# Ledger of designs, part 3: VHH binders against DUF1769 family protein (duc2)

Target 1, 222 residues: DUF1769 family protein (duc2), of Schizosaccharomyces pombe (q9uua7)
Amino acid sequence: MKCFLICGSKKEPISINGTPNVVKSKYFEGDVKVRLRDYETPDEEYFEQSNDTCSIMIRGRFLPTESTLTADDILFGNQFEKPLRDVLPMGSNLLMKGLQYVDPSIEFDLYCDQPWAFSPFFATMTKMQVSDALLPMEYFEDHSSRRSQMQQQVIRQESSIDPNKYILADFCNPFFNPSTLSISIPYTKMSFSIKNYYNGQPLRYFCKTRDGNVIFAVEFDL

## First folded at step 5 (VHH; framework vhh_7uia_1)

Design s31 (from w3 with D31S Y33A)
Fold by ESMFold2-Fast, scan of step 5:
Structure s31 (fold): chain B 222 residues (1-222), chain A 120 residues (1-120)
Amino acid sequence: as target 1 above (222 residues)
Amino acid sequence: QLQLVETGGGLVKPGGSLRLSCVVSGFTFSSYAMAWVRQAPGKELEWVSSISSSGSYTYYEDSVKGRFTISTDNAKNTLYLQMSSLKPEDTAVYYCARGGYDYWSGFDYWGQGTQVTVSS
């Protein structure tokens, strides 16, 4: 599989489990590192204590704009070029329940011509740290998810993003594996492939503003 | 009073070694992750190394990996940075910092800094 960083008009290869790629846009400056557990050159240290199958780690700062950005103004998620194939009412119930279990803040429409699923960036990140200094991509020592505690963790989504602070964020989970296009059912050993739903298109993760400005995207060419 | 006090900086030749110390007071040392952050003249703050609250996990910036070692002595409430194979590029003020734990807090307490100068 090939992976790409899309930022503005540029599309460049990402080295999976390798060196980070630089992100430079008017909304964000930093870098992105993509890790896959089931890949030819695994990042063994990262996956050693984790049941995660993949990670998109974002490090950097959101830049000042003419309008102050709030935490709720930045979204992270998926948007597809083409309709998803075979997304039927009975089969779709399992997928919808799975998505909401993984990310309770998720909003989606999987039945339109260009399906999408997005959450506020600061709510959907599995791990996140804010710092006065740029932290290493290896910062998070444990791989515990914030998902089980989201209702107890007050995230001030209306709060302004401080452009003088650095963010290290890790989007990861044990449930969806981009290498196999499979979903694992929580608390079971069962998994199933969803590759037939993708209709031959790539899988993309977008970081964008709520009003539609793409900050960057990560593309998995399946 | 919460306080972090760095010592151990100085002038050293390329290839030399120094050990920085940070004595902390006013909080339970073993309850917090600790870090070393540096600032070279005219440059931004750069994270150097961190150690988990348990002391079991250490992390390093790529340019110092294999040359620097972070450690703690809980009985002495002291954080250390052992620096070896020093390069002119390591010249900076080195700060001891206590790690924060939520979205809105970064490093919440800093020391005054100690100067390290590596002369060519």
Scores: ipSAE 0.000, ipTM 0.155, lowest interface PAE 16.5, mean pLDDT 76

Design s32 (from w3 with D31S Y33W)
Fold by ESMFold2-Fast, scan of step 5:
Structure s32 (fold): chain B 222 residues (1-222), chain A 120 residues (1-120)
Amino acid sequence: as target 1 above (222 residues)
Amino acid sequence: QLQLVETGGGLVKPGGSLRLSCVVSGFTFSSYWMAWVRQAPGKELEWVSSISSSGSYTYYEDSVKGRFTISTDNAKNTLYLQMSSLKPEDTAVYYCARGGYDYWSGFDYWGQGTQVTVSS
């Protein structure tokens, strides 16, 4: 599997379980690190502490813009360039209901010509810390109340993003394994291959503004 | 350099009113949640009230609800706490505090405090 960082017109390889890639965009400056369990170059220090199968860790700051950015203005999720193929009898619908249970703020349309699924960045990140200093990728304390608060749109719309503070955010889960192209259904022993679901297109995670400006994306070339 | 300067404290009699002001410099305060926090003699810090960055949402501790009003004047970079029907239990040092990007992020910068004493 190959992984790429997309930032503006630039597309560069990501060293999975390796050195973070620098993100320089109009809206964000920092770095991103992609980790996969069972990859040829292991990150045992991270995965010894976690049952997760993948991690996209984002560290940096959102930059000042002409209008103040709020927590409701930044989205994280998936966008596809062509229709998805449903090869499972009702399985994809159950998967999305499971994901919505875990992330109630997720919005999606999986059955259109260019399917998408996005959540507010500040609600969907599994772990997050805000700091006056750029913290190491390994230093992370639980911010357990944040997700509950950030699931409320009113709170997100009234929460300005401080451009002078650094964010350390980890999008991680034990359910999707890009290395094996499989999804485990949360809280069950069921799993299934997604090989044909993406219909030959890559899986991309976009960080974007609500009005459609892409900040950066991580591409998994499946 | 970031500064929060509180004024308006003093001695008032029970049932009286007082307005606290906090002038901020070194940051755009309309981009942050702002709060008033107090500390009574020999007690821990107690959150009193918060106001959202837009000014649209205000929150109050139950004991001050209906008696205190938090507000901002963005043109003057000033946070206010209008206190009415003051009680001896309101006696405390009142601190102006800067919040984070959400209501629950805690507070990272504080003023020096202003003393409010409610007694005869």
Scores: ipSAE 0.000, ipTM 0.133, lowest interface PAE 17.2, mean pLDDT 80

Design s34 (from w3 with S50Y)
Fold by ESMFold2-Fast, scan of step 5:
Structure s34 (fold): chain B 222 residues (1-222), chain A 120 residues (1-120)
Amino acid sequence: as target 1 above (222 residues)
Amino acid sequence: QLQLVETGGGLVKPGGSLRLSCVVSGFTFSDYYMAWVRQAPGKELEWVSYISSSGSYTYYEDSVKGRFTISTDNAKNTLYLQMSSLKPEDTAVYYCARGGYDYWSGFDYWGQGTQVTVSS
């Protein structure tokens, strides 16, 4: 498996479970680290404390723009360059209904020529903290109350992104494994692959503005 | 004026080889992703290969991996696609394309295309 950071015109390799990559863009400055459980290079310290199968963690700050960005203006999700193969209307709708249950702010179109699904960044991050100083990426404090507030659109629209603050944020998932492109059911040996639905294209996670400017992306190439 | 001009297409037998060239003017490779994109008759555009702005990283569609090689020559302002072990399904018009500053945003300039026909 190969992993890459896409930032502007540059595409640089990411060492999975290794050293973080620097992100330097018009909208964000910091670093990103990608972890996969049971990968060739283990990250035992992270995964001893977590049941997650994948982590995309950022540490840095969003930069000033011509107009002030709010928490509702930064999106995180997936965008594909080619149609998803043989998407089943009932199956994919059931999946999206399930995702909307846990993330009511998710927007998607899986049936267009370039399928996508995005949600506000601060609402999708499973772990997050905001600080006056840079923090090690490996450590989080419980900020569940603030994360809960960010699930409300009105609060996100009223929350300006402070360019003088640092953000440590982790998107982690115990059920989806990007390395195998499979979904696992907890407490069972059951899993199923969604690899065929990607039609041979890479899996990409984008961080972008609501009006379409990409801040950075992480690409998994199998 | 920005221009991308492809050459090197032609008729070749299955198993044969061709080298496509794309001469660029009005920009440098160090600022852009470059790609080869093809279109078979009556089909949609299909990306074939990408090369990073640094030239250090290359990517291929699964059906061409191990058979095609993308490269750049900055001194000649030329992007290449070396194609080997050609198959009838490789028959298409091949376009040289410049990637935007953002890889996700797609391509902003295209050449006129060069025809590759793989047939006995």
Scores: ipSAE 0.000, ipTM 0.117, lowest interface PAE 17.4, mean pLDDT 76

Design s35 (from w3 with A35S S50Y)
Fold by ESMFold2-Fast, scan of step 5:
Structure s35 (fold): chain B 222 residues (1-222), chain A 120 residues (1-120)
Amino acid sequence: as target 1 above (222 residues)
Amino acid sequence: QLQLVETGGGLVKPGGSLRLSCVVSGFTFSDYYMSWVRQAPGKELEWVSYISSSGSYTYYEDSVKGRFTISTDNAKNTLYLQMSSLKPEDTAVYYCARGGYDYWSGFDYWGQGTQVTVSS
């Protein structure tokens, strides 16, 4: 499996469980680090204290724009270049149930020619810290109330992003494994693969503005 | 240093075909999305098609879908646009560009363009 950072027209390799990649865009300056628990080069320091199977950790600053950027303006999620296979419109579909289980704030359309699934960045990040100083990639204080508050659109729309502050954000969960494209069933040893639904295309996570400007993306090629 | 050179344009009648070529130097396709963008007389730039760095994923604007095919030959550092069933509305200068549709503002290198004219 290979992993890539996409920023502007440039696509560069990501060292999984290794050195962060620099992100320089009109909307964001910082770095991103991808970690997988069951990978050939381990990151035991990160995974010793969590049951997570994967992490996309973003660290940096959202940059000043002509209009004040709010917490509601930044989205994180998936965009596909061609249709998915065997996706049914009802909630019995395992892919749909898996997405909603992992991220209750997710909005999606999996049936169109270019399927998508996105959540507000500040609502979907499992852990997040805002600081006056650039924090180490491994540092967090656990603030469970943030995610609950940021699921409310009114709170996100009233929360201006301070371009002079650093954000450390971790998109992580114990259920989804991008390297196998599988979802683990909670409290069991069972998992099921969703790879066939992707119709041969890679899994990409996009960070973008609500009005459609891509900030960066992380691509998993299997 | 980096250059993109388009060829293959010309005059063609409605229903005809043309193949555009874009030879790149100073980089390889494995690191970049590549696009064809066109500009019709008196109109703004319109994105036509892109191809991913792996060559596995392609996108086409609805107006050209089923009629145009984008492809790459990595050994020759050449990007192609095969155009069939051409219409007068396809008359434009066609540009080879480094970048993809999610990265409109991310286009960093453009070719000089090649003129395609579809008329009876």
Scores: ipSAE 0.000, ipTM 0.118, lowest interface PAE 18.1, mean pLDDT 78

Design s36 (from w3 with A35H)
Fold by ESMFold2-Fast, scan of step 5:
Structure s36 (fold): chain B 222 residues (1-222), chain A 120 residues (1-120)
Amino acid sequence: as target 1 above (222 residues)
Amino acid sequence: QLQLVETGGGLVKPGGSLRLSCVVSGFTFSDYYMHWVRQAPGKELEWVSSISSSGSYTYYEDSVKGRFTISTDNAKNTLYLQMSSLKPEDTAVYYCARGGYDYWSGFDYWGQGTQVTVSS
């Protein structure tokens, strides 16, 4: 598997479990680091004492724009270029009910020509800190956090985005494993493959404004 | 209390046939979609087939279309999976699962499973 950072018109490779990649856009300045539990170059320290299978860690600050950005104006999630293949007739609904149980703020449309699912950035992050100084990538060394705590633990700290402050956010969970393309049913030992759902297209995580302006994206070339 | 009990599994040679049964108790059978899901050794759960509460709509995973047939007998509270032209790749534990009142509902109750082994 290859991973890429999409920022503006540029698409650059990401070193999985390696050094962070720099993000420079008109909306955001910082870096991103992608970790996968089951990968040829292990990151054993991060995944020790954790059930998480993947992490996208975002560090930096949102830059001033003509309009004041609020926390609800920044979205994080998935968007596809072509229809998803429905392997289970009700599988998409099963997956979305599971996701809504963990993240009640998620909005989606999985059966349109360009399927999508997004949540407010600050609501969907498993761990998040806001600071006057750029915090180190190693800040979230307690890896016992679970996605099921997201709604309670990732309560929005600010009602607006302050361009003078830095954020450190970790999107991690034990439910979706990008290395195997499988979903684990929350609170059970059951999992199932969704490889055929992606219909030969890459899996992308977008950070974008509610009005549709892409800030950056992380692409998994499956 | 709800219970789903699968039977009918066993050892069969490639090209053979088996009929799985799932007897349901504790709810009104004809109010729910019913499903068959399987798990092969060392692999994830795979959805196999679904049937509507009326029996009028059936759905199948691509690899089993034309070989498997799902059906119900509401009077006996029994769900069936008729499997024909079995292949080694069909070897798995087969689970009966209850859906919801409508098409969009996922799985909420599962049986204990029945083992199907296809070998030469």
Scores: ipSAE 0.000, ipTM 0.100, lowest interface PAE 21.3, mean pLDDT 76

Design s37 (from w3 with Y59K)
Fold by ESMFold2-Fast, scan of step 5:
Structure s37 (fold): chain B 222 residues (1-222), chain A 120 residues (1-120)
Amino acid sequence: as target 1 above (222 residues)
Amino acid sequence: QLQLVETGGGLVKPGGSLRLSCVVSGFTFSDYYMAWVRQAPGKELEWVSSISSSGSYTKYEDSVKGRFTISTDNAKNTLYLQMSSLKPEDTAVYYCARGGYDYWSGFDYWGQGTQVTVSS
């Protein structure tokens, strides 16, 4: 599996379980690190403390903008280049319930020409810390700061994002396994494959504004 | 026949101690995160404490930190919650729960609950 950082017109390789990549965009400055538990180059320090299968960890600060941006204006999620294939083998109700159950804050439209699913950056299932100082990417391993991934409350901040503060956010959970393209339904033993949905296209995670400006993306070539 | 059975609840005075036990059957105990979750009448379900499958990592709700201790005996397939310095606010039904995937993922099986009442 190959992984790339997309920032503006630039596309560069990401070393999975390796050195973080620098992110420089109009809206954000920092770095990103991608971890996979079942990968040939292990990240034993991270995964001895975590049963997650995938982590996209972002560290840095949001830059000042002309218009006010709130935490709810920054989204993280998936967007596809073309329609998904066989999107409803189990029925639309089950798929919708599954997505809401994994991430109660998620908004989506899977039937448009470029399907998408996003939640606010400060989503309830994301580990997140805001600090006056740049925290190490290993911060959550040493601290009881990890929030329950099954919280039903959306972290919604209507205040402006402080450009003088650093954010450390870890988009991770044990429910999605990128290696098998499977989603596990929380609090159950049920899981289902999403391989058929992708129709040969890559899996991309976008960080973007609510009005559609892409800040950066991480692409998995499957 | 997967079951979690809690015992050890009861009536205790403020400042007292109780030890809850949860005997599990139908699965390999050491493969799962285990938790204690409580619910006072008319209140939301509140997570109390969790312990990793190895027993090496524990976490506690802030209100019980320093007063409660979670532990396991893998040979006996038993989860414990040692409660000390009990307060009236600790009055609730306590449930033993099995973690679905890990310490942070939530729960897939629950016991029937055991009542803890702290009153003078």
Scores: ipSAE 0.000, ipTM 0.119, lowest interface PAE 16.7, mean pLDDT 73

Design s45 (from w3 with G99P)
Fold by ESMFold2-Fast, scan of step 5:
Structure s45 (fold): chain B 222 residues (1-222), chain A 120 residues (1-120)
Amino acid sequence: as target 1 above (222 residues)
Amino acid sequence: QLQLVETGGGLVKPGGSLRLSCVVSGFTFSDYYMAWVRQAPGKELEWVSSISSSGSYTYYEDSVKGRFTISTDNAKNTLYLQMSSLKPEDTAVYYCARPGYDYWSGFDYWGQGTQVTVSS
């Protein structure tokens, strides 16, 4: 498995469990670090404390624009290159209902030609801290009341993104096992291989604005 | 009453073949995706194969691709799993299942299962 950062017209390799990659965008400045448990170069400091198998850690600040962005205007999630209808063994609806119980803010359309599933960034991150200064990209416990508040629709619509604050966010994927290329069905012991679905198609996590501007993406070449 | 009845399991040697059948009643199975799932002794439940309601699209877990074939006979309301080149790790109870629309009950209905044992 290889990993890449996409930002604007630039695509650069990510050193898994290594040095963070810089994100320089009109909408965001910061860096991203991708960690995988059981990768050839270990990150023991992080994984001695985390029970997850995968982490995408995002640190930085959202930049001021001509319009004030709300928390609901920044999305994080997946978009696929191939139709998902009739591809998943139990149908996309069963999988997405499970995901929606984990992330109630998720929005999706799995029946279009390029399916997608996105959630407000501030609502979907597994753990998040907001601070006046950049925090180290290390394991941290979730003490964020901000994330729980951002899951409320009223708060999301009213909350402006503060361009003077820095975020440290950790997105963990408990349902995908990169070593086996399999996905676990939430709350069951059932799993299935998605290797053939991703054959010739990468897995991408996008951070984008609601009106469609990609801020950056993390691409796993499976 | 909705019912799924699996048959065709048994004891085979490595490299052998078996054909599993699942007869469904109480619904038109050509209206539904159908699946085979299995559970080996002491292991987690594993999805094996699925077939679309039309029978035109089939899906397989990587470890069984090229060895197993899923098919349907709409006139007989029957789902099949043809298994070839069987390996000891294919030893499991095999279940016929109809997917549901609630992830908690990942499958609406299960059969009773049929035991497949691959040993020398």
Scores: ipSAE 0.000, ipTM 0.131, lowest interface PAE 18.9, mean pLDDT 79

